# Designs tried in a protein design chat: VH-VL binders against Interferon-induced protein 44 (IFI44). Part 7

Target 1, 152 residues: Interferon-induced protein 44 (IFI44), of Homo sapiens (Human) (q8tcb0r1to152)
Amino acid sequence: MAVTTRLTWLHEKILQNHFGGKRLSLLYKGSVHGFRNGVLLDRCCNQGPTLTVIYSEDHIIGAYAEESYQEGKYASIILFALQDTKISEWKLGLCTPETLFCCDVTKYNSPTNFQIDGRNRKVIMDLKTMENLGLAQNCTISIQDYEVFRCE
Short names: E, the ipSAE of ESMFold2; O, the ipSAE of OpenDDE; V2, 0.75 times the mean of E and O plus 0.25 times the DockQ between their complexes.

## First folded at step 6 (VH-VL; framework fv_lumrotatug)

Design c1 (from b4 with heavy chain G27F I29L; at its last look DockQ between E and O 0.76; V2 from the best seeds 0.00; counts 0 for: pae E 3.6 > 2)
Fold by OpenDDE, look of step 6:
Structure c1 (fold): chain C 152 residues (1-152), chain A 119 residues (1-119), chain B 107 residues (1-107)
Amino acid sequence: as target 1 above (152 residues)
Amino acid sequence: QVQLQESGPGLVKPSETLSLTCTVSGFSLSSYYIHWLRQPPGKGLEWIGVIYYSGSTDYNPSLKSRVTISKDTSKSQVSLKLSSVTAADTAVYYCARDYSGWPLYFDYWGQGTLVTVSS
Amino acid sequence: EIVMTQSPPTLSLSPGERVTLSCRASQSVDSNLVWYQQKPGQAPRLLISGASTRATSIPARFSGSGSGTDYTLTISSLQPEDFAVYYCQQYNDWPLTFGQGTKVEIK
């Protein structure tokens, strides 16, 4: 059985238009392939520009990498939040995939503004990041599912 | 105690290759990225490039064609090579530690080594 | 590349005075900005990361602020040991780039 995206047609179009009219090809789905970030990175590295979409009960948020994830290398990351039909973005800047996906928290001694914790099924954000993305300060992002797309 | 120290010849002739070594102690190259930077006398800082865990690198586009960074983790050494040097490459060269995360910053620096390009 | 411009080039002040240094980016760097202090004959020292987070062991008199393209380093009360050149650096995109520096000298 083919793995299908949770994105609606409208949400997909909004994301595509926002990120330059790119085509989205599903690479990874948490509910199918698991929520181990190491496994996710193994599958999604070296796949070109990448769009990670996180589904919460009330929110769609995620991260866009302008270039391929590569193990242990910096990538330019843009965060986004899709609320109804409105999309907000905030550039995280240069960030490694391991930092973004909390693969080895012990290596990183500085607080992060944004982390995807697949193991605990949650996204960690500071207040400033929430504000920049137009999210409420009391917003809790529990991960119901996440998907990774090739975005070319 | 974290330490970085640059070493190499202080004088290089034009068109030759500048070669420097950064020796680190107090931490492992397996856990940190090393960047090379330079500062011409009386001027600001220029980023040269970075070497990652895997040994892969990223370079400043302005220098990419002439720069090679490599490392020997077992010796705790990072190497910088800059080919076809001119007087414009005269500078104090620094290696600096990056904790390999976000935000990106340099928390420890070598003392720097002056390299003069002259005939 | 993102061009970082600092102002003023030189600032002459006396101990105890408030210092305000400006750093402007040619495009938004989204608070991905670092401040360094450099004294003569020494390597730069990390002061502020993420535009406003003081590094370990940095005195409270140092503070960073700003957003978008405009950022400020403030020294609330200049101490004798604070006379130095200060650099801003962006890490929003490759290549990493620095401002040309502001020299804070004794009046």
Scores: ipSAE 0.870, ipTM 0.941, lowest interface PAE 0.5, mean pLDDT 94
Fold by ESMFold2, look of step 6:
Structure c1 (fold): chain C 152 residues (1-152), chain A 119 residues (1-119), chain B 107 residues (1-107)
Amino acid sequence: as target 1 above (152 residues)
Amino acid sequence: QVQLQESGPGLVKPSETLSLTCTVSGFSLSSYYIHWLRQPPGKGLEWIGVIYYSGSTDYNPSLKSRVTISKDTSKSQVSLKLSSVTAADTAVYYCARDYSGWPLYFDYWGQGTLVTVSS
Amino acid sequence: EIVMTQSPPTLSLSPGERVTLSCRASQSVDSNLVWYQQKPGQAPRLLISGASTRATSIPARFSGSGSGTDYTLTISSLQPEDFAVYYCQQYNDWPLTFGQGTKVEIK
């Protein structure tokens, strides 16, 4: 019933300290609520700042939204990678949740350098973004699970 | 062919409301974001705000109290209203299409329309 | 608000010369930077996005570089059609802001 995070105590502390020392309240977990970005957005829109954490084989990556996700509206997005205890970040800038989460990308005629595809359980990012996050040269990263936290 | 065209009165008196219309063709307002920008004669560009395909908006905080952007998708039109104008609002006003999603840049612009605020 | 500062304000050059224009942000914009060209009586034209990616149909003589707070637009060999005003824009955060422009004029 109660949904628990996959985030270890150490990684939670590192992320909290990096993103303003705020309490992390779990809103969504892919393995529990379903790997569908529509479900993610239904749970996570209008929640204030949020932290999306993606668990992959060798690392944790994600996105911090500085404003609420709102349907069809830009939010300021900071990408991050946590490898061991080191955080790298790269500001994606202004991006809509639909483009970030691949909810309806056929409706937009836009490129993006970072996409979270819950349906196919993969993250796509361009080589520039991978390089600046300190990730291995690979255009596709698998999603073992992902979680979204409200930052309060 | 994508096209944007601004229209409206070229002369507005101080304290009145500036009202402009951007008419678009070659794409749907249901699928793209439209921004308004302005450029005082001989000076740089200032972003005014954006209207999303859904009808929601974001505005430059410096203008937010005086600006309203709205649209009529059936007419392919986006409107700009700027209340309580002064001489500082004299500028060429542009509407521009957002390349949508990310990165945020303007791939198509209208020709611009000069609005002069004077007695 | 992120303040974009361009320098120099004016640059007088002859065709064939190399042009280097500077754009500095008041805080890091992480390559969320666009360059536009504007000729008299015309709307701005997109040149470069993402600090370094040329837009479709932009000649190879235009290139962008930089990171953090400091960005550069380079025209490797100035052509007669390149005399214009150049603007940088950031999309790191709201509000979108532009530099005040650099005018490139014929000597």
Scores: ipSAE 0.356, ipTM 0.784, lowest interface PAE 3.6, mean pLDDT 87
ESMFold2 (binder alone), look of step 6: mean pLDDT 92; pTM 0.939

Design c2 (from b4 with light chain N32Y; at its last look DockQ between E and O 0.77; V2 from the best seeds 0.00; counts 0 for: pae E 7.3 > 2)
Fold by OpenDDE, look of step 6:
Structure c2 (fold): chain C 152 residues (1-152), chain A 119 residues (1-119), chain B 107 residues (1-107)
Amino acid sequence: as target 1 above (152 residues)
Amino acid sequence: QVQLQESGPGLVKPSETLSLTCTVSGGSISSYYIHWLRQPPGKGLEWIGVIYYSGSTDYNPSLKSRVTISKDTSKSQVSLKLSSVTAADTAVYYCARDYSGWPLYFDYWGQGTLVTVSS
Amino acid sequence: EIVMTQSPPTLSLSPGERVTLSCRASQSVDSYLVWYQQKPGQAPRLLISGASTRATSIPARFSGSGSGTDYTLTISSLQPEDFAVYYCQQYNDWPLTFGQGTKVEIK
């Protein structure tokens, strides 16, 4: 059984166009491979540019990395939110895959702007990040599924 | 409390390789990212590179061809090597800790060690 | 690389005065900006991260603000121990880069 993306043709096209007209190849799907961040990173590291798409009840958000994720290494990350046909983005700056995909904020010596918590099936964002992405301050992102694509 | 201390020769001849060691105490070096920075006398700071807990490294593109950073976990030491030095490499060299968190900042620094490149 | 430019190069002031230091980036660093204090013969000390978050044990008289390309470090009332060189640093992109520093000296 082939694993298929949850993205519609239109959403995929919008994302592709926004991120330089690149091809998306599905690497990981939470509903198929699980929601353990360690497993996700094991599969998705060293795969080239990466687009992570998170599906919530009313939101499609995610993260783009122009360079391959590598264990423990800082990467430049661009966050995005797709609302209907409009994309907003916010550069997260230099962060590690483990910082992006984590469930323990206490591990780090500072507040996290953005976390994908697969274990608890939620995305954690500060107010500034929500604002920059055009999301309501009272917005709760519960992860229904997430997908990781090679984007090149 | 985490402490960092740079050590190495204070004088290096042109074209030779600058070699420094950063000794980390008060914590596990395997839990930290260690960065190297330098500051020419009376000037600002320049980032040299970083070594991650995995042992991988990133370097400033301006120095990449000449820089090697490595570590010995058993000794809790990080090494910096800068080849083909010139007078322009004269500076106080610092190692600094990054707890591999967000945001990226240097919360603990060594006292720095002056390295002079001269014949 | 992102070039960080600080102004003024030197600022001569008396204790008790308000201090305003500027840091400008050649491109937006999206508030990924750090401020350090450095005294003669010492390593830099972390003051502010994320443009406005004061580090642990840093007095409340220090504050950071700004967005985009323009950032400010403010000392509400200059204390004798605050005379030093102040550096800004961006972590928006590689390589990490610093401003050339602003020296705050006693008038």
Scores: ipSAE 0.773, ipTM 0.918, lowest interface PAE 0.6, mean pLDDT 93
Fold by ESMFold2, look of step 6:
Formats: structure tokens, sequence, C-alpha cells
Structure c2 (fold): chain C 152 residues (1-152), chain A 119 residues (1-119), chain B 107 residues (1-107)
């Protein structure tokens, strides 16, 4: 079954230019494949660099992984927020895909600075990360949909 | 609680391969990542690399061409091999544990083992 | 790679004095910084993570602060057991890197 991205052509071009001009190939879409981080990781590990795009009511935010996601392996993560045509970014640093996508929050000892909770359809981030991305302080971020692209 | 113990030869000749083993007791390595680090006498610490659950590794680029980290999960052991050693590789070698999440720091360290490279 | 530079290399102080140790990164590490204490013949001991969060076993006289490229470890009133070498470590990017250490010694 053919899957189409929610990303507009303009936003796709902005993201491509910002992250090195790479072609974006859709790997995963929450509304199609299910809002479960296990399904996301199954489709998105070992795919090279990836771009995760999260659609909320007022925000387009996401994460760029420079290295391939691999089970239990750290990858360098750059967060972004796209507001109209302006993109802001903030380097989150080294994360495992399990920590970033919070497959099991009880397995880890402390909360993450940025977490994509597909099960509850929420993005959780601390105020420092929100401020660095230029987002409104204390706003709640619900996931309407999210997509992951291979960057090739 | 979790304990880490390094073992291996204390003397290695130049150009040979340094081989060390880290034994993890009092816990499971399935929830943690084991790193190797070293400290030349009287100097600072250098990160060597890490091994993940899958057996994948990341290495310090300065050592990558000479280093191999591997594990034997059934023995709860992580091994370090460093080839073509010189006197500059003389150091106390440590294995250390990190949490697989954020933040990345070392909460448990082995006692360290001194490896001297000399003829 | 991110180079961590500590200063001063050595401090000679008496118990009861306040000490401030500096750690500078060659680029911003955004509070992704750890402080360790190391005594002779021992492995490093975790003091501070996230630039300012004390580990649970660490006395309140230890505090960390800073942002961007400049970080500080403060010991408000030196105790005899605090004479050691102190290292900073960044975890913002691979490879993980440490400063060269600051030795805090008696007298």
Amino acid sequence: as target 1 above (152 residues)
Amino acid sequence: QVQLQESGPGLVKPSETLSLTCTVSGGSISSYYIHWLRQPPGKGLEWIGVIYYSGSTDYNPSLKSRVTISKDTSKSQVSLKLSSVTAADTAVYYCARDYSGWPLYFDYWGQGTLVTVSS
Amino acid sequence: EIVMTQSPPTLSLSPGERVTLSCRASQSVDSYLVWYQQKPGQAPRLLISGASTRATSIPARFSGSGSGTDYTLTISSLQPEDFAVYYCQQYNDWPLTFGQGTKVEIK
C-alpha cells in the first residue's frame, strides 16, 4: 500500500537543504504503521542517516540522526523545529534509539532531555531543550502524526 | 552490587598485541555498556571505545586502526586487544560501565591494571 | 574532537579554603559535562553529572556550574579527604574526551 508523506513540498525542500541536500525516502508513518515505537524501530534501524518529523497542532519538530540507528548503539542527534519557513536546531548529543523513542521508560534510570512517546502520542522535553529550539515555554506537544525518512 | 575487574599480562613487548579482559560480576551486562579507558602514569584519561549489546563497537579515532573490543556474554566478559604497541601505550587500563541512556557518564570502574610496554 | 582544557594544573591549599577549578571546551558542550575525583592508586569517582547535578553520595560542599564552553567545579571548604586530582569529561560528541586534570594538594 502506497504511503504519502504529510510533509509539504516546501517543508521537504527546507529540510533537505538544511541537512545536506539528501533525498528523503519515507520509512515509517505513525498513522499508517501504528503509533508504537517498536514498529518504528523495526522499520528504521540499520537504514543509514534518518530524519524524524513530528507533526503537532502548532509545531513541526524532529530529530536528525547522522549515523544509522542500531539496537543499543549511540547515534549523534540534532533536534530541529520548523516554524513557517524558519528552521532552528539544537544538538541533543549522543542517544540510543531506545532512549530517544522511550520504548520502556522503566528500563532507564532517569528522564531524557527529549523523548518521543509514540504509545501516548506525546513529545516530552525539558524546558532548556524547548527554549533552545525556540518553542513556547511550557507548551504541551501532542503527536498528530510522525514520520521517519531515510536520508540518502 | 556490580563489580568490574580487569585482568591480563602486566608486561607486553613493543610491536606485540596487548590483550586484557574485563569480568563483570554482581549484575548483567545486558542492561549496560562497557567502555575501555586508559591513563598513562601521571597523566589524564583517554577513552578507547565501547561495546554495545549487539556486539557493535565505537572506537576513539586515534586508536581505531589498532583496537578491537569484543565480548563473551556467557562469561560476562569484555576483551580489549590493542595491536602494534609502543612505549606510548604504557598506561593503567580501566573498564567502566555506562547507562545505555542519557546522560553518558561512568558510574562503576574496575580497579585498573597497569600494562607496561618494554623490551 | 572536542578538546577539554583544565586550569590551573596544580593548586596547593590548606583545609578550610574554598577552591574553584576551571574546565574549558574547544566548542560548546551545552552542559553535557561530568566531573570526577581521583586519588592515587584508585579509579576515578563520579562527582557531578550534567554540569551541576551531584551524585547522591557526594557532599554538598561540591558544586558545579557553567554553560557553553566554560565550566567550574567549586569546593566550598576543603576537607583533608578532598586532596586529589579532578577531571572533567564531555559527552556531547564522540570521542568522549577528558581534561588533563587539576591536582589539588595540601599546603
Scores: ipSAE 0.034, ipTM 0.662, lowest interface PAE 7.3, mean pLDDT 84
ESMFold2 (binder alone), look of step 6: mean pLDDT 90; pTM 0.921

Design c3 (from b4 with light chain G50D T53N; at its last look DockQ between E and O 0.72; V2 from the best seeds 0.00; counts 0 for: pae E 3.0 > 2)
Fold by OpenDDE, look of step 6:
Formats: structure tokens, sequence, C-alpha cells
Structure c3 (fold): chain C 152 residues (1-152), chain A 119 residues (1-119), chain B 107 residues (1-107)
């Protein structure tokens, strides 16, 4: 059975238009391949630009990497939030895949602005990031599923 | 405590290759990102490049064609090579640690080593 | 590359005075901005990360603020040990770039 995206046609179209009319090819789906970040990175590294889409109860958020994820290397990351038909973005800046997909905040000697914690099925972000993405400060992002797309 | 120390010749002739070594102590070099930076006398800082724990590198586009950064984990050393040097490459050269993948800042620096390019 | 411009180039002040240093980026750096202090003959020392996060062991008199293209380093009350050159650095995109520095000197 072919793995299919959770994205609706409209949401996919909005994302594609926002990120320069790119084609989305599904690389990874948490509900199918698991929620271990290491496995995700193993599968999604060196695949070109990627779009990670996280599905929560009331939110679609994610991260766009302009270049391929590579182990231990910085990538330019843009965060986004899709609410209904409105999309907002905030540039995270140079960030390693391991930092983005991390469940151990103590590993790094710095505050975390944004982390995808597949292990605990949560997205961790600070208030500033929430504000920049147009999310409520009391917003809790529990990961129901996440998908990674090649975005070319 | 992490310590970095630059070493190498303080004088290099034009067109030759500048070669420096950064010795890292007080921690495992394999867990750090090591950057090279330079500062011409009386001027600001310029980023040269970085070597990741994987051994891969990124360089400043302005220097990419002339720069090579490598490391020897067994010696806890990172090397910088800059080819075809000119007087414009005269500077204090620093190696610095970037421990995390976000945010990107330099929390530990070597003391720097002056390299003068002159005939 | 993103060009970082600091102002003023030099600032002459007396101990106890308030210091305001400016750093402007040629394009938005989205708060991915770092401040360093450098004294003569020494390597730069980390002061502020993420535009406003004070580094470990940095005195409370140092603070960072700003957004978009415009950022400020403030010293609430200048101490004798604060006379130095201050640099801003962006990490929003490659290559990493620094401002040309502001020298804070004794009046």
Amino acid sequence: as target 1 above (152 residues)
Amino acid sequence: QVQLQESGPGLVKPSETLSLTCTVSGGSISSYYIHWLRQPPGKGLEWIGVIYYSGSTDYNPSLKSRVTISKDTSKSQVSLKLSSVTAADTAVYYCARDYSGWPLYFDYWGQGTLVTVSS
Amino acid sequence: EIVMTQSPPTLSLSPGERVTLSCRASQSVDSNLVWYQQKPGQAPRLLISDASNRATSIPARFSGSGSGTDYTLTISSLQPEDFAVYYCQQYNDWPLTFGQGTKVEIK
C-alpha cells in the first residue's frame, strides 16, 4: 500500500505557492515509519530541500530547509504555521538537523527556540517563536503525525 | 574547561600557503564545531570556515577557493590552510568553538596568532 | 552576504555613563544576532546571543535588544573594565558576518 500524505489538496497548494511553487514528494511519515528522530534523519538527509509538516489537533506547523539536511551540518531553516488558509513564517536561521529534531534540550548549552521532539510527540518552542508564527502563547503542539517532503 | 590554542609560523611569504593548527583541550574535539576566523590589524573580524564533527566543512565564499580546514581527532587538532597568500591575508587568526547547532555563537576562543605575509 | 554596520565608530565616555551601541544589518537577521567584547591583545568575549540573551557570567549591566535589521547593545552604567571594542555578528545566513566594531574609550 502506497503511503499517502495527510495534506489536503488546498493545504498542499498553499504550501507549494508559499515556498516558490515547489513540488512536494513524500519522504517520511511518522505514523508509518515511526517517530524516532534518528530514523527520520537517516531517511531524509541528503534528499535536497525538505519541508517538514507537523500535524496537531488544531495546527499545521513545520520547517522548510532550503538545502539538504546533512548530518551535523547547519542548514537554513524557515518555520511556518498554516492556520486555515493563512500561512505565516519565521526564519529560524542556521540550524543543524540534530538541533531541530531533538528531544534532549540539555545537549546544547543554549535556549531552544524550536524543537521537534518525536519521542515525546511534542513541539517545543519559546514565546517569541510562537508570537512570530502567530500562535497563541498558551498553544501546546502535540504531534499527531508529521511528514517530511522533498521540496523541489 | 575547554581551551583552544592556535599555533604556526608567524611569517609567510607571498604566494605561499599559510598553515595553522588549533589544539583543543578540556573536551572532545569530536563533539565540537571548530571555526576559524581572522582579524587584520586594527580591523574587524572575518569568518573563514567551520569543520563539523563529521569532518565536513563550510567556507566563506570569499576564501573558499584557497581555504582547507581539516582535523586530526587523535591529536585533538584542527588545521587551517590558506593558499596563495598576499599582504591582505595578514591578520590575527583565531580558532573558536561552536558547541551547539543553535544558536550559532563562539563561546570559547583561542588567544589568536598573528600571521604576517611579507617578502 | 549580510553586511553589518555598527555606529558610532568610536564613543568617548566616562565611567558611570549609559552606553548605547547600534548594529544595523543590510537585511533582516531575525534576531540571530550576537554581541562580543574585545579588549586589546585578547580574543573576543561572548556577551549576548539571540539579540537579547545574556551569556553566562556576563554582568547584568549589559543588555541586548532589537529586531529585524536594527539592534542595540546597552551598558546601563559603564565600568572601567568595559572600555573595549564591541562587535555584532549575525548567524541568519552564510557566511557569518561581523560589524566593523564600536570602540568605547575613556573620555
Scores: ipSAE 0.872, ipTM 0.941, lowest interface PAE 0.5, mean pLDDT 94
Fold by ESMFold2, look of step 6:
Structure c3 (fold): chain C 152 residues (1-152), chain A 119 residues (1-119), chain B 107 residues (1-107)
Amino acid sequence: as target 1 above (152 residues)
Amino acid sequence: QVQLQESGPGLVKPSETLSLTCTVSGGSISSYYIHWLRQPPGKGLEWIGVIYYSGSTDYNPSLKSRVTISKDTSKSQVSLKLSSVTAADTAVYYCARDYSGWPLYFDYWGQGTLVTVSS
Amino acid sequence: EIVMTQSPPTLSLSPGERVTLSCRASQSVDSNLVWYQQKPGQAPRLLISDASNRATSIPARFSGSGSGTDYTLTISSLQPEDFAVYYCQQYNDWPLTFGQGTKVEIK
């Protein structure tokens, strides 16, 4: 069967309105392509702006990259949380995709204020980021699934 | 122990090309990026650009038409060229280390080299 | 491009005094802000990253705070070695930009 998004019609509309995209094209889904950030980056580099959506038990969170992910290059990253119908955002700023997706820790700095760990299926973030996204302190953020969309 | 040192001519004539080299020494460089910055005398800092380990670059849009950053990995050197210089390009030029990833800041800087653009 | 504006341009104080330096961004930088100290003839020295995270070996008298567009660097009790120019830098977006500096000098 063709790969379908977990994103509901309502949430898709909210995200499109917020980030200005007219169409979200699915590039990667963890439950289909494997929970490995290397596979994610291989599929999602050089695709223009992208939206990463992470589905957790009581949260939809993610990251919007304003320009293409490219190996080892900085991209401007906006983090978001969608709770019910409201979006909170917090700009992570210039970050490389390998740092954001916790790939090859030895090659890159210590964990950032926000990291997506596909292998262990969790999101790691500091208290400041949690508070600015409107998330509960010490909230455990597990990855039930995550998807990346090209924003056209 | 990583060290950065800038080298090149201290005087450049107007309309010519400013050429500088940053030599990285004192350790094995494996996974960080070199930026160029400049500081006109008595003024603040301006970011010029960065070169990634792949050889790709990002430049300040204000300088992009005149600037080229390149590297020679075999010599552990990063070069800056700025064409068509004017007196406004007189500055202390720095190379600086970005320990690739996040947050983006510079914890190792070269000593800086003054380049004067004058007849 | 994000314009960083520092104030005041110069601050004349005595050792032991408290100083507060201001850095304003033309748009929100969401704590993607760095502070440096620079003495004459030297390269800048990292003080604070991520708006409030003190760099290794920086004395506790240095602290950073702020959010959105407005950030401050505080030195709780000036020491003789703290008389210098202080710069803020943002890494929220390209190009990286710096404030024009605040000179902290002895009365």
Scores: ipSAE 0.414, ipTM 0.805, lowest interface PAE 3.0, mean pLDDT 86
ESMFold2 (binder alone), look of step 6: mean pLDDT 91; pTM 0.935

Design c4 (from b4 with light chain N92D; at its last look DockQ between E and O 0.69; V2 from the best seeds 0.00; counts 0 for: pae E 3.8 > 2)
Fold by OpenDDE, look of step 6:
Structure c4 (fold): chain C 152 residues (1-152), chain A 119 residues (1-119), chain B 107 residues (1-107)
Amino acid sequence: as target 1 above (152 residues)
Amino acid sequence: QVQLQESGPGLVKPSETLSLTCTVSGGSISSYYIHWLRQPPGKGLEWIGVIYYSGSTDYNPSLKSRVTISKDTSKSQVSLKLSSVTAADTAVYYCARDYSGWPLYFDYWGQGTLVTVSS
Amino acid sequence: EIVMTQSPPTLSLSPGERVTLSCRASQSVDSNLVWYQQKPGQAPRLLISGASTRATSIPARFSGSGSGTDYTLTISSLQPEDFAVYYCQQYDDWPLTFGQGTKVEIK
């Protein structure tokens, strides 16, 4: 059976339009392929620009990489939050995939502004990032599912 | 404590290749990103390039055609080669550590080594 | 590349005075901005990252602020050891670029 996206037609269209009218091709789905970040990176690296969409109970958030993820290499990352039909974004800047998809904050000697923790099924972000994305400061992002798309 | 130290010839002739080594101690080089930067006398800083833990590299587009960065993990050393040098390449050259991830900043630097390009 | 422009080029002040250094980017760098201090004959020293996060062991008199294209490094009360050149650096996009520096010298 073919793996299908959780995105609605409207949400997909909003995302596509926001990121330059790109085509989304599903590469990875947590509920199907697992929530191990290492496995995700293995599958999604070197696939061109990517859009990671994280589904929480009340939130759709994610990260856009302008270039292919490559192991240990910095990529330009843009974070986004989709609330109803409104999308907000915040440029994280140069960030490695391993930092973005990290389950061990202590591994990196850097503040955690945004972290996708597949192991614990949560997204960690600081107050500034929440503010920039238009998210409530008291919101908790529990990962129900996440998907990674090729975005070309 | 992490320490970086640049070494190499202080004088290079025009058209030759500048070769420097950065020796890293106090930590595993395989867990760090090592960057090369330079500073002409009395001027600001220019980023040259980076070598990732994987051995992959990124370079400043302005220097890409002339720059090669490599590393020897067994020696805990990172090398910089800059070919076809001119007087414009005279500068203090630094290697600096980026512990990887985000944000990208340089928390440990070598003391720098002056390289003069002259006939 | 993103061009970083610092002002003023030189600032002559006395100990105890408040210092305000400006750094402007040719485009928004979204707070992906670092400040360094450099003394003669030394490598740069990290002061601030993320536009406003003070590095470990950096005195509280140093602070960073700003957003978009405009950023400021402030020294609340200039100490004798603070006379140096200060650089801003963006890490919003490749290649990494620095401002030309502001020299803070003794009046």
Scores: ipSAE 0.807, ipTM 0.927, lowest interface PAE 0.6, mean pLDDT 93
Fold by ESMFold2, look of step 6:
Order: structure tokens, then sequence, then C-alpha cells
Structure c4 (fold): chain C 152 residues (1-152), chain A 119 residues (1-119), chain B 107 residues (1-107)
């Protein structure tokens, strides 16, 4: 009945150690709450730092927000990829949640190096970002599921 | 199309509050992120802060204790207040619109207004 | 905060010459970099965003490149209207910071 994470204990430990070693509390899971970024933002705004984890076949990728998500407000975003036990990161920099999560309004306004399209269940990433995350692929990544955690 | 114009007193005494207004025309401040910046004469630019279209703000930590940015949507105005000024606050003050979301750059700037802090 | 250092402070050049301006960040800014041009008595003008993307109506002679901590603005053939001060800005993290500028002046 309780919503459980797809994140394994080992991967959770690696992410906690990399992003400050704090507790991760599950706020949102796409397969449970719906693959709608509007619902994601409603659940995840004003929660302090958050970690978004995206599951795609053998890939775990995501984004760490250093400040609370708030509609229309910049947060400092660090992208990551976790392959086995190796974590790579690439700073996206100051980005609003609408741009990062590819909401309908921001999707046609400006492109970004990394977009999470929950509605179409895809991550859109340019070649430079993919290479800097150590993925070495030239393709769009499908979302099997994604989760957002509050970081404490 | 969008235009920004700074206005306010050009001379402010030490320890007083600097108060400026940015008037936005050709668009709506409800749709834009408006920033304040300053440039001391002959020097580079310093970011002061931003007001989001929601009314929330972020400030440069170096100025946060002395700065307030606010808006009046009915007048299409964004205000800057900087308290307890000194000669170091003498600068040309700009308001600027950022391109929303990412990348963060300023596509429209006001003409700038010089504020001198002097006894 | 991220310190942006521009070099050289001043360049004295003739029209038609190629110009290369450098901007270094105190830590990697991962292409989160903007270039502006500023003429006396005017506000800055956007040239380049994302380290290499030319803004609307900016002539093709302006180009940006670089990665990590090191970025370059190039003007391939300097025109009379290009004599100005050039600033870089990072948007990798708060606070936003600018370089102190490179003045490009006529020899």
Amino acid sequence: as target 1 above (152 residues)
Amino acid sequence: QVQLQESGPGLVKPSETLSLTCTVSGGSISSYYIHWLRQPPGKGLEWIGVIYYSGSTDYNPSLKSRVTISKDTSKSQVSLKLSSVTAADTAVYYCARDYSGWPLYFDYWGQGTLVTVSS
Amino acid sequence: EIVMTQSPPTLSLSPGERVTLSCRASQSVDSNLVWYQQKPGQAPRLLISGASTRATSIPARFSGSGSGTDYTLTISSLQPEDFAVYYCQQYDDWPLTFGQGTKVEIK
C-alpha cells in the first residue's frame, strides 16, 4: 500500500554519498502518481533539495536540485548518470523546473541540454551532455519510471 | 518591442536608502523575470537580484541584508531598495529581462541610471 | 562565488584584424556562459549564449567557443562598430558573476 522506490539499497547509498550523504524520502513515482510533470511539480515544489532519478533499461540518470523547486524560479541543477557503481555528473546550472521538466509552456519556448519529458516518457539530451555524463550514445533515452526524493 | 526604463534620484546621501523603479512597456512584468544589476563607473557589472513573475526573489549574498526588490503589476513596475548606502554603492543601475528558464542571459536592458552616493 | 577573469584587459587593433578574447572561470561552468558587448553610455548588448550560440541579429563574424573553465570570443574581421568593451557572464550558479571586461579599441 505504501509507495516503494525502484532504487536499490546500493544505488541509494552511492547517491546519498555523492550528494551529501543525507536521507532520501520518496515524494513522487511516475508509475504510481502518473507520468505527468505537472503532478510531479505539485508534489515536489517547496521540499528543499531534491533528487530526480530516471530508470531506463540499464541506465540510471537524473538531476539534483540544490534549492527547492518553485514554479518559475531558478534552481541550481546537477545532472548525473550512474552506471554500475560509477557516478558521473555535469552541471546544467541555473534552470527553472518548467524548462527542466519540459512542461508544455516551456517546451516551445526554449530548448535545453537536458529535458525530462514525462508525458512522452523520454529524456532529451544533446550530444555534449551525453558525453559529459559518460553515456557515449547519440540517442533519446526512454523513461521506464522516474522518482523524486527529498534530500535531508 | 519590450522596453525597460530605470528612474529615481541620481544623488543619495550616505546611510540613506537608494530607491529605484524599473518601468516595463511593450510587455507584462507578469511574464518576465526582472533583474537588477549595477556597474560602478569604469568597472564591470554586479548582479543584485531577481524578482520572479510569482513575486519571489533571489539576491546576491553580498547585498542580501540591504536589498529589497518588489513589483507593482498594476503599474508594470519593479522597484529596487538598497539601504545604508556608502560611496561603494555609486554605480549605474540597470534593470534587465532574462530569457526565461534557461539559459540565463539578459536580452533586454534599461538604459541605466547613475546613482551617486555623496555627502 | 565563481570568479570570471577576462584577458587581456585592453586590445588595440585596426579594422579588419582578427580578435580573440579570453574568459576564465574559477571553476568549471560547463558552457553556462554569455558574452555581451557594451559601448560608452549604453547598456550591454547580448552577443553569445551557451558559450557558442549567436543571438538574433548578431553578425556571423562573432563566434564563441570553449568548455570547462576556458572560453573564447572571436571576431573574425573587426569592423568600426566593434570597438567596445566585452564582458563574459556565467549562469552556472548564484550569484551571477561577470568578468571585468576586455576593451577593444582602435590602434
Scores: ipSAE 0.284, ipTM 0.757, lowest interface PAE 3.8, mean pLDDT 85
ESMFold2 (binder alone), look of step 6: mean pLDDT 91; pTM 0.935

